VH-VL binders against q9h9l3. Designs and how they scored, part 340

Target 1, 176 residues: q9h9l3
Amino acid sequence: PRKMVAIDCEMVGTGPKGHVSSLARCSIVNYNGDVLYDEYILPPCHIVDYRTRWSGIRKQHMVNATPFKIARGQILKILTGKIVVGHAIHNDFKALQYFHPKSLTRDTSHIPPLNRKADCPENATMSLKHLTKKLLNRDIQVGKSGHSSVEDAQATMELYKLVEVEWEEHLARNPP
Short names: E, the ipSAE of ESMFold2; O, the ipSAE of OpenDDE; V2, 0.75 times the mean of E and O plus 0.25 times the DockQ between their complexes.

## First folded at step 17 (VH-VL)

Design zc78 (framework fv_nivolumab; at its last look DockQ between E and O 0.83; V2 from the best seeds 0.83)
Fold by ESMFold2-Fast, scan of step 17:
Structure zc78 (fold): chain C 176 residues (1-176), chain A 124 residues (1-124), chain B 107 residues (1-107)
Amino acid sequence: as target 1 above (176 residues)
Amino acid sequence: QVQLVESGGGVVQPGRSLRLDCKASGFTFSDYEMHWVRQAPGKGLEWVAVIRYDGSSQYYADSVKGRFTISRDNSKNTLFLQMNSLRAEDTAVYYCAKEGYWQSSAFLRYFDYWGQGTLVTVSS
Amino acid sequence: EIVLTQSPATLSLSPGERATLSCRASQSVDDYLAWYQQKPGQAPRLLIYDASNRATGIPARFSGSGSGTDFTLTISSLEPEDFAVYYCQQYDYWPLTFGQGTKVEIK
């Protein structure tokens, strides 16, 4: 039985015109939704665009933020060998500059049975907020001051639990 | 720097097929969902299809579902639209469109870059 | 599907005047709304994304406002190159939808 965690990250814009997405916060929760990790992370490059509407990141959060290389080490230590659940999780792994085995990765934005339960098109990539509202009757990502990566990670784990038995059986028959 | 270049448009009779190509450059193509958007002569914009960054899933507008197939080749930075069973109503300029920046828990499906478009005319 | 209604269909103004364009959604799309400018024979050009963020290279005279169901694109003082068709687009729901366009033309 492998341990399972859920992850959600927030990105800020770096590089020319702020077009590069760089990690600025990461939250990891366990199977029950308890927080294992939640830190603001300082990108190695100058922040051009805080993307506060979505990220919730502001200049004050960067003052004592954990440097990227240190945060990355801490995060990878938690993720290694575990089943990692996320929503569009490839973006989180990209921001971490990390490869996680596909066999241990679960992406709630790409699980057709989950969309089916939500009465959504099976092949469409649905937002976390819409799946959470339809399936858990809960509003997340409320307001204009940015998202909570803790809230998003918790919602993601709860969504995965709705299809866990069915999806794990599917993966056992159809290894990725 | 970012460029999207469409090709493959032309005049075709109803019931026939065409394939459109879109060559991307100036960004990491494999990081983005890609879309096709069309515009009939003198009319507004209509979203046609989307493909996941890795090519593993596709979603279509109801008007083209079952007739069009979107695909991609990330090794060649190329997006495709295979158009089968073409109808007069499919006559349009077809645009390849790139999504905005990526964020973990928010899908930002506005189009920061568009190709110049390729005209498809379905006429008898 | 979400219907976006743009008004007016045509806005006839002179250079130097203020243009105010409306986009109304049939249900809330939060801040997942963009505005595009299109000139004859050209591809659309992104002006505003996330309801109010001006895209790179877009002049300061363009601004976006609103949230939920009611959105506005404002051009504070029209220049000759601003006479074009303007489209809003929502990206909160599938399918992605565009408004019918507002044509800003010379009076």
Scores: ipSAE 0.854, ipTM 0.938, lowest interface PAE 1.0, mean pLDDT 93
Fold by ESMFold2, look of step 18:
Structure zc78 (fold): chain C 176 residues (1-176), chain A 124 residues (1-124), chain B 107 residues (1-107)
Amino acid sequence: as target 1 above (176 residues)
Amino acid sequence: QVQLVESGGGVVQPGRSLRLDCKASGFTFSDYEMHWVRQAPGKGLEWVAVIRYDGSSQYYADSVKGRFTISRDNSKNTLFLQMNSLRAEDTAVYYCAKEGYWQSSAFLRYFDYWGQGTLVTVSS
Amino acid sequence: EIVLTQSPATLSLSPGERATLSCRASQSVDDYLAWYQQKPGQAPRLLIYDASNRATGIPARFSGSGSGTDFTLTISSLEPEDFAVYYCQQYDYWPLTFGQGTKVEIK
């Protein structure tokens, strides 16, 4: 009965030497992979490093980007009360300056049964790219132009579906 | 200014135990996965272990699996390596290492800061 | 596990010369490759990350190139402080692995 969404964010470098990670794009998809939210977001501080190789963010994307405060409000309204799925999702929440209830959080980078299905060590943090290739036979993040947060959120939801029944039962028996 | 300071190295006999500490400062320790990397005298670098940012999961090189335990105390900004059943081939300088900036779309597990290292010598 | 093979093992050059160091991976590591410099008695120092990005404070004479399986570190004009051992490291797949090193020494 509880609605489930997947989220992925892209960050740029701010602060001294571009070492601080700041939110510059966020995509949210529903259970079926339909896009509920996909916006470029203007960080409140100067961008030092677009990190385009990974983020896909370029200067032109920031020209009409939604200011962080406004985007955050929109995003949190979507996430409230829902099970949120992500890959290394703590980074997405950190970029949003937000803490989602642990009982409603699912992290595909930290689900031992998912690793086991991929013939990977259960305790290793596997990349979204490798899990998607092994379990869905799909190539994502192709090319050197940066990652798509829509593509990544969709892949993350599909990965979770592979273990959803088992993992939801595990969490019911072992509440966080 | 990022600093990583290892301590606890020394000379021990084979089969004994030793614990290494790494005190971190100058960054938000709980944001980062932390690693141990070792270097035997005159040899190259070998990755040893990693621990998740919140301490909930650990992964080890095959050469140390079952004998070494990596742990962390985020309230004290400290990383640990418990080394049990030490062997002569564990003799090395042990480095504490920090990953670069965090990014949710890619795991960027290069090491932008290293401690000075602490020498562990295992000999009879 | 992914094996990184560095060549040459030793590179004997004079200050002012160009150094070209090679790192070959046993399978693709995409752009997940870093280069480190290590001097005797010191910890490694990050030079290059993500195959081609220069780390903070690293002089412009250092450059990295390559993707997939074949990578190169170039030092355009050697300075006296550049004589050291250089390691490549991949971070595409577990376990994390390093090359065996290339020693750059004075001819």
Scores: ipSAE 0.829, ipTM 0.929, lowest interface PAE 1.2, mean pLDDT 93
Fold by OpenDDE, look of step 18:
Structure zc78 (fold): chain C 176 residues (1-176), chain A 124 residues (1-124), chain B 107 residues (1-107)
Amino acid sequence: as target 1 above (176 residues)
Amino acid sequence: QVQLVESGGGVVQPGRSLRLDCKASGFTFSDYEMHWVRQAPGKGLEWVAVIRYDGSSQYYADSVKGRFTISRDNSKNTLFLQMNSLRAEDTAVYYCAKEGYWQSSAFLRYFDYWGQGTLVTVSS
Amino acid sequence: EIVLTQSPATLSLSPGERATLSCRASQSVDDYLAWYQQKPGQAPRLLIYDASNRATGIPARFSGSGSGTDFTLTISSLEPEDFAVYYCQQYDYWPLTFGQGTKVEIK
C-alpha cells in the first residue's frame, strides 16, 4: 500500500496590503499521527499581516524560522510519491508553490461521504473545526490564539480514515 | 483593482428562464470561491449560491434548490447563474460576491468585493 | 439556519454623534461575523470581518466587537456619508445568513 501523510500549513500576509498569502508554518504527520515535519517558515518578502487569529503566527516565531526555499525543499522531499491528505489542501499547495498530482491528493473539505457521515450537506465544503467536532467529538482551533497546524493535520488524517475505504474505492472507479 | 460586473438581468414572466453573468478582474479568479447574493426591492440581503474555486462543487439556498445552477468558466474569469422556473419572489437585484482571503482549514466566507448588481424582475 | 437579529431597526442621529448597532445570533457563531454598509442604489461594502477586523480602506471611526451571539458595530462620530443601512452576516454555518439591517438616518 502507498504511504499516506497529512499536511497543514499556516499563512501570513505579505505584499503591499498583506493580501498575498505566504507560507509561515507547515506540519506533516504520518498515518498514525506522528509528526514528520513541523517548522516555522520565513517568507521571502516582508510580513505585513501575521494573521495571528488564524495562523497562530507571531513575530517571535519568525526569529529562527527556516527560509522558504529551504523549507520547501524539505517538505517536497517528504511529499513526493505519497498520498497527501489535507483540508482545503489546494491552499497549502499554493502557499508551497507546488502542486501534487490530483490522483495522489485527498481533500477532506470535499468528500461527500464524510459530510454525509457528519449529517452535513454533501456538496457543501465544511470547516475542519465542525467536522472534527461532529465526527471525532473533539474541539480544535479553540480560542483566538490561532490554529495549531500539527493538531489540524492530525485531525485531518483521522477524519479521512473514517471514510478511507469507501472513498478509495470511489476514486478507483472514478479517477480524477 | 478588483472588479465584478454583473449582466443579464431583465424582465421575465413566471416560469421562464434567465442567465446572469459576472465578469471578474483584478484578482486570480480561479483561486476563490464565488457567490451569488440577492436583494429584493426594499428588502435585505439573501445568500443564494456558492461554487468551489475549480467548479467541482456547488451549494444552494433552499429557496432556489432545483431551479438555479451556479457555474463558472475560469478561463474567461466569468461566473454564471442559470435561473429556471422563475417565480415572482425571485425578483431582486443579484450580486456576485468574492469570498475573503483563504486560510488553511478555515473558510472565511465574508464578501470583500461585490459587483454593482443586476436587476431581475419576474412579473406576469 | 442561524438567525441574525439587528437592533434597532432605525437609528436617528446627528452628525458627530456616536452610533451603536447590535447584531444577535440565534446561536454562537464564534467571531465569524461581518458588517456591511449599503447606500441607496449601491452594492454593500465590507466594513468589518471576523467581528472586529476593519476592512482595508475603512475609516478608524468604525469598529466591531463581540463574539459568540452578541456583536456590536460602533461609529464613534458620525459623518454625513455614514448615513446608510448596515447589515451583519455570519459565515460559521450553512446557509450563510444576514441580519435584517439597521438604518442609520439623519435626525
Scores: ipSAE 0.825, ipTM 0.934, lowest interface PAE 0.7, mean pLDDT 95
ESMFold2 (binder alone), look of step 18: mean pLDDT 92; pTM 0.946

Design zc79 (framework fv_nivolumab)
Fold by ESMFold2-Fast, scan of step 17:
Structure zc79 (fold): chain C 176 residues (1-176), chain A 124 residues (1-124), chain B 107 residues (1-107)
Amino acid sequence: as target 1 above (176 residues)
Amino acid sequence: QVQLVESGGGVVQPGRSLRLDCKASGFTFSDYEMHWVRQAPGKGLEWVAVIRFDGSSEYYADSVKGRFTISRDNSKNTLFLQMNSLRAEDTAVYYCAKEGYWQSSAFLRYFDYWGQGTLVTVSS
Amino acid sequence: EIVLTQSPATLSLSPGERATLSCRASQSVDDYLAWYQQKPGQAPRLLIYDASNRATGIPARFSGSGSGTDFTLTISSLEPEDFAVYYCQQYDYWPLTFGQGTKVEIK
């Protein structure tokens, strides 16, 4: 019941020797985990490295993919004015070439109370799969065919919900 | 062309302090978490510390926790390591190291570029 | 912490021979494993990342394989410049850890 969404993106390698990270998939879920957006996205530059082991993206997914400029417009329309939850979400925003207000951004890779609940060092940036296993007893990112950005966005929202009350109170006391 | 250049190494007595600098160029420094890795003479590599891309969080190896402080200045593309209460066992070549490419849901903390290293010798 | 055990400690081989280097993790690190080459007086150089991906500029004779706990670096035919120390590194868990190294030396 919040104006809150979770996002996860997948990147492919473009530019010289595939060193540039370009958006190639984006998934957005609502507070309850329902999918609001899930599209393969065609980068404007030639794809040098699909990074399939992590991205799950293959050449076949690019055939009917939404062009970057159009996808970006659709995504920003969903994100605008909402609290956006992500894991290392600064990378998603870089891929979208988008600035989201810090006051409306929640990064589950940078919430000390969440790490504390997981019996992890508070200042360490923990992976989504490890936090999900420790706190939700669920294995995500399984197998070698790449990650599901839908699965990752859903897990991210569930992780945030574990600390939502405490963290929102902290942010009210310590505005970014 | 990506370059990392360390400076600040030297000979120092036990219990003293030393600061290392690492100047970065050829990439968007503020997009990457940065690390320090050290290597004692004739020994292997040991991870020392990491700092978040925006400087808001730091994490350390147990061997240096409470004595070393990693920091960064993104406006100057510079990474720092403040080393306090130095011990003989801190004698090593210190490398700054850049993480590989970034993905949203996977942390790929392999080091695609390393500085040339700066030698710190702690001796009495 | 994750312990990485490299074997053998030393490989004595001649140019043209195949080198096979092992790295074993104390628990699964999935595919979060890299290999580095280091020559005396130099910084380490990335060879392989994500267990099997060859880094930019690295010759095709270098290949990485394995997943979970058992990893292999293979040099199909040694060149004179390949005689060096090789380290594996895992990045699935904190703290980041390296193997103790395998020295590939000329016979």
Scores: ipSAE 0.842, ipTM 0.933, lowest interface PAE 1.0, mean pLDDT 93

Design zc8 (framework fv_nivolumab; at its last look DockQ between E and O 0.86; V2 from the best seeds 0.81)
Fold by ESMFold2, look of step 18:
Structure zc8 (fold): chain C 176 residues (1-176), chain A 124 residues (1-124), chain B 107 residues (1-107)
Amino acid sequence: as target 1 above (176 residues)
Amino acid sequence: QVQLVESGGGVVQPGRSLRLDCKASGFTFSDYEMHWVRQAPGKGLEWVAVIRYDGSSEYYADSVKGRFTISRDNSKNTLFLQMNSLRAEDTAVYYCAKQGYWQSSAFFRYFDYWGQGTLVTVSS
Amino acid sequence: EIVLTQSPATLSLSPGERATLSCRASQSVDDYLAWYQQKPGQAPRLLIYDASNRATGIPARFSGSGSGTDFTLTISSLEPEDFAVYYCQQYDYWPLTFGQGTKVEIK
């Protein structure tokens, strides 16, 4: 069977007034939740707003961070040929400047059966925090020190497993 | 630089339909969820609807569900609100609203830019 | 649905005074809380996002504080242009909801 990984990224603010989102951390876990990649990444642009409350990124993390071009190459090598699971995953791919085949992409923010299991409206885009609390009885993203992309990637994989059989069958019947 | 311009408001009778347009510029429209927010005369703000960045999914306030349809055309940077079966309580200024910065795993649905609004009056 | 209760309903003050506006959520909304200013006939203007961050172009006299269920907007020294209605908004839960507003008026 095709290998599956989950990805989560954290972004910082670049560009005028820090309004542009740029990749500053990426974490990838395998099906069992083991960490395959977890690096701080130096954006090619000046960081205007670390967004630390949410991103967990601080100036010291950037001192020896992997430059974006190098990190991107490492990450794409891991993702190629695999089913990639994420939450609002289009943003992760945009930050990576990368297109992953739709047939190999799974977005836990846009899976109606997953929302249904959580007693949430099927068409509402739910946060990872709320789905994880409702379906896994876990509090993630706690405190004010920022999100952990490892924790978030692991939670995303666990959520996908709850609907994996149903959703994989659906996608086989309805190729994207 | 960011600009949102609503149009299509007017006076209509109850039970009729009206379509609102919102033309966007100054940002990458297809990166963002877009929203409609309304305000009845002399009243507070009420969120109406949201549409996903690619137009693939929509969500509505209970007060408009089944009657209103939000849609978008990313090639023309335009957001739409089709309002059917209009009622007197739908009388309001309707605002087009842009959410804040994009991230993953969490969604920042505050509204950093608003249009100036278009008035819809539903009166017999 | 998350109910946001703003207090006071009306705050009557003079220019130069400090304004303190409260917003209480019916359950925790973490830091997913924004504040807006609205003048008659105008669209709302974002002041504060993520509970405490000033939006682009907002003067330093505006500050936000709080987390969870209890939030405060402070205007350290009122200017004539600050007399308006202020709304809080949460974005942690669907549907997105606003408080009913606090009118800050000249005494």
Scores: ipSAE 0.822, ipTM 0.923, lowest interface PAE 1.2, mean pLDDT 93
Fold by OpenDDE, look of step 18:
Structure zc8 (fold): chain C 176 residues (1-176), chain A 124 residues (1-124), chain B 107 residues (1-107)
Amino acid sequence: as target 1 above (176 residues)
Amino acid sequence: QVQLVESGGGVVQPGRSLRLDCKASGFTFSDYEMHWVRQAPGKGLEWVAVIRYDGSSEYYADSVKGRFTISRDNSKNTLFLQMNSLRAEDTAVYYCAKQGYWQSSAFFRYFDYWGQGTLVTVSS
Amino acid sequence: EIVLTQSPATLSLSPGERATLSCRASQSVDDYLAWYQQKPGQAPRLLIYDASNRATGIPARFSGSGSGTDFTLTISSLEPEDFAVYYCQQYDYWPLTFGQGTKVEIK
């Protein structure tokens, strides 16, 4: 079987008015939830909005943060050849300025059997928070201190494992 | 600057069909979820439909499900709403609306930009 | 669906006065709440997102507060251009829903 990892990134706002989403943290876990990578990352441009409420990123986290170019190289080395699981993962890849092969990508925000299992509309995009609560009976992203990308990556992997067999069979019959 | 421009509105009889277009500019269209929101004359706002950034999934309000189809052409920066089996209660100004900024594993479905709207009148 | 109830239905005030608008949700929506302003013949304009974040270009006299089920939009000192209809909107649950609106009119 192919090796599988889950990824979750946190973004801050850069550029004019902070509307550009730039990578500021990345976490990668293996199939068992073990942390393979977890680093604060320094964007190449000045941070205008830390988006702390959601990102959990504060100014102090950027003091010894890994420069983006270096972090990107480290992350891509981990992802290469893997099945990569994420939630709304296109955002993570966008922030990484990297696009993983579609055939090796799994987006838990777009898996109808997962939504069906959670008694949610199959074609609606559901938040990681809601799916985790319904299917794992666990609260994530609680409070206003920001998300934990490690916690979110672990939850994403656990959700995928619930429908892995069914979904992999579906993808085999219907390759992207 | 961000701009959304709707077109295609008009007067139609019940049971007929109509297609609305929304031309987007000033942002990376293919990065964002797009929505339709409508407003009956003198009434409030009602969410109608959503389509994913890549067009791979759609979701609808119960009031239009089975009759309306939302679609997009990212190569043309255009959003569409195909309205079939139109009813009098579908009479409204129809707005295309852009999703707010994106963040990993979270969705911000407030609408930071709206078109000017296009009026659809369904009457016999 | 989540029902958003706005109050009052109409708020009659004079320029320079403080306006306080309420939006109550039928169940908790955390801070996934936005406020819009709409003037006659115009599209809605985003004022506040995530309950308390002022949108780009919005004057400082507009502020949002609250979380869970109770939210407030405050205009510290009304300007003539602020007389309009205001809507709240939740984006925590499908389907997305709006309040019925509060009309701020000149006394």
Scores: ipSAE 0.765, ipTM 0.920, lowest interface PAE 0.8, mean pLDDT 95
Fold by ESMFold2-Fast, scan of step 17:
Structure zc8 (fold): chain C 176 residues (1-176), chain A 124 residues (1-124), chain B 107 residues (1-107)
Amino acid sequence: as target 1 above (176 residues)
Amino acid sequence: QVQLVESGGGVVQPGRSLRLDCKASGFTFSDYEMHWVRQAPGKGLEWVAVIRYDGSSEYYADSVKGRFTISRDNSKNTLFLQMNSLRAEDTAVYYCAKQGYWQSSAFFRYFDYWGQGTLVTVSS
Amino acid sequence: EIVLTQSPATLSLSPGERATLSCRASQSVDDYLAWYQQKPGQAPRLLIYDASNRATGIPARFSGSGSGTDFTLTISSLEPEDFAVYYCQQYDYWPLTFGQGTKVEIK
């Protein structure tokens, strides 16, 4: 029985014209939704675009933010050896510059039975907001001041729990 | 500089097949969903298909479902659209389009870059 | 599917005038709305994304506003090169949809 956690990150724009996505916040919750980690993270490059409407990141959050190298070490210690759940989780791993084994990765944006329960096309990549509304009858990512990565990680874990039994059985029969 | 270059358009008879290619450069192709959008002569824009960053899933507009197949080769930075059982109403300029920036739990499927387009004419 | 209705279909104006283009969604698309400009024989060009963010290289005379179901593209003072067709596009839900376009033409 491996332990399971859910992750959600926020990115800001760095590099030329702010087109590069760099990690600026990471939240990790356990199976019950309790927060294991939640820190603002300072990118090693100059921030061109805070993307505040979506990220919720503002200049003041960077003042005492954890440097990327240190935050990455802390986060990887939590993720290593665990089943990690996320939504479009490849983006979180990319921002962390980290490879997590596919056998221990669960992506709620790419689980056909979850889409089916939501009455959505099985092969369409659905947003976390829409799946949470359809399946949990809960509105997340509301307002214009940015998203809460804690809220997103909690919703992601709850969504996975709806299909956990059938999806783990599927993966055991059809290893990734 | 980001560039998307389509090729493969032409004149074909109804019921035939055609394959479109889109060569991408100037960005990390494997990081982005890619889309096809078409425009019939003198008409507006119509979204056609999307493919996941790794090529593992595809989704289509109802008008092309079962006839068109989107695919990609990340090693060659190339997007494809295989069009089977072509109909007169498929006549359009086909654009390869790159979606905007990526985030974790939200998707930004506006198109920051478009190819020049390739014309497909289906006529007898 | 989410239907986007653009109005007016055609806007006839002179250089130097203000252009105001509307896009209405059949249901809320939050701020997941973009605007494109298209000139004859060319691919569409992104003007505005996330309802109000001006794309890189787009002149300050272009601005986007609105949220939910009602959106506006404003060109504060038309230049000769601005006479074109303008499309709105929503990306909140599948399938992705575009408005039918507003043609801005010389009077």
Scores: ipSAE 0.841, ipTM 0.935, lowest interface PAE 1.0, mean pLDDT 93
ESMFold2 (binder alone), look of step 18: mean pLDDT 93; pTM 0.953

Design zc80 (framework fv_nivolumab)
Fold by ESMFold2-Fast, scan of step 17:
Structure zc80 (fold): chain C 176 residues (1-176), chain A 124 residues (1-124), chain B 107 residues (1-107)
Amino acid sequence: as target 1 above (176 residues)
Amino acid sequence: QVQLVESGGGVVQPGRSLRLDCKASGFTFSDYEMHWVRQAPGKGLEWVAVIRWDGSSEYYADSVKGRFTISRDNSKNTLFLQMNSLRAEDTAVYYCAKEGYWQSSAFLRYFDYWGQGTLVTVSS
Amino acid sequence: EIVLTQSPATLSLSPGERATLSCRASQSVDDYLAWYQQKPGQAPRLLIYDASNRATGIPARFSGSGSGTDFTLTISSLEPEDFAVYYCQQYDYWPLTFGQGTKVEIK
């Protein structure tokens, strides 16, 4: 079947009052967790709020960062035609201004069997941090200096692999 | 400017039903998870329910589970709360609330905008 | 369920004084904590999110600090419009929960 990758992006605040979420970093890993892409990305708009606590982005990361239009082209070449795994992945696609087919998209924040394995309510949207701790016994997003999108993408792929057989079978019977 | 306007509140007898509406404007409604929060007269705030941005998943406080149904119509920028089997303890001002900004892999479920609230009184 | 305990229940102060409000969580909520102000007959107003970030339009006299289980909202010099009820809220885990509130009243 198709190749599978996992993605995680970091956003900074742009626009009025910093309320617009703009892409500032993207990490993509393959099925085994090897990094295929990891770049800081310069938004086309003025950054109002680096959101460093969550994004890990600081002014120094914007020096020599890849301009959005160029980074987007590179990222889309990797994603096109592949099964793409992410956590709340619609946010990543929105930041990329990209439509990825639902049939090739896997969102680990919206897979009831995954929550069930974690002893969490099946219909609650659980954080990547909590699912990773419960199911992989690993602490991610530690500290106050921001998240690592590489670490998040790797954790997301590992979480999906726990339910891959069951979920792919479900999707084959219930196409999105 | 972001606005959330609730409607549908009123006085209703125990065991009856009531539907609350929340009309949103000034932001891309379909980008955000939306919540209902209530406050009984003279008391504090209590989270009630959440619905995913696309309407595909809902989650409820234990106190209302099985009786309340949260739903949304993204084409109309409207959030709903269908309240069935109402009890005296459901008497409260009901607020619809919008999550803050969206970030990948992190859920920031603080409420940057609230409606003005709609009062629901359950009494005989 | 994560329980948030606010203290004191009531804080009686005069304009110009410093107000320090506490919120303690029954387990770590990391930095997933917000503070709201509520005046009679009004909806809550966001003051602080992510433990320490001031919301847009909120005066610099408001500041949030703390992490994990112990959080503080500080109002450096009370203005007349600051006498209100203040609530903390955690969003680290389901269900979302609020503290019981601290009333800041005129002495």
Scores: ipSAE 0.826, ipTM 0.929, lowest interface PAE 1.2, mean pLDDT 93

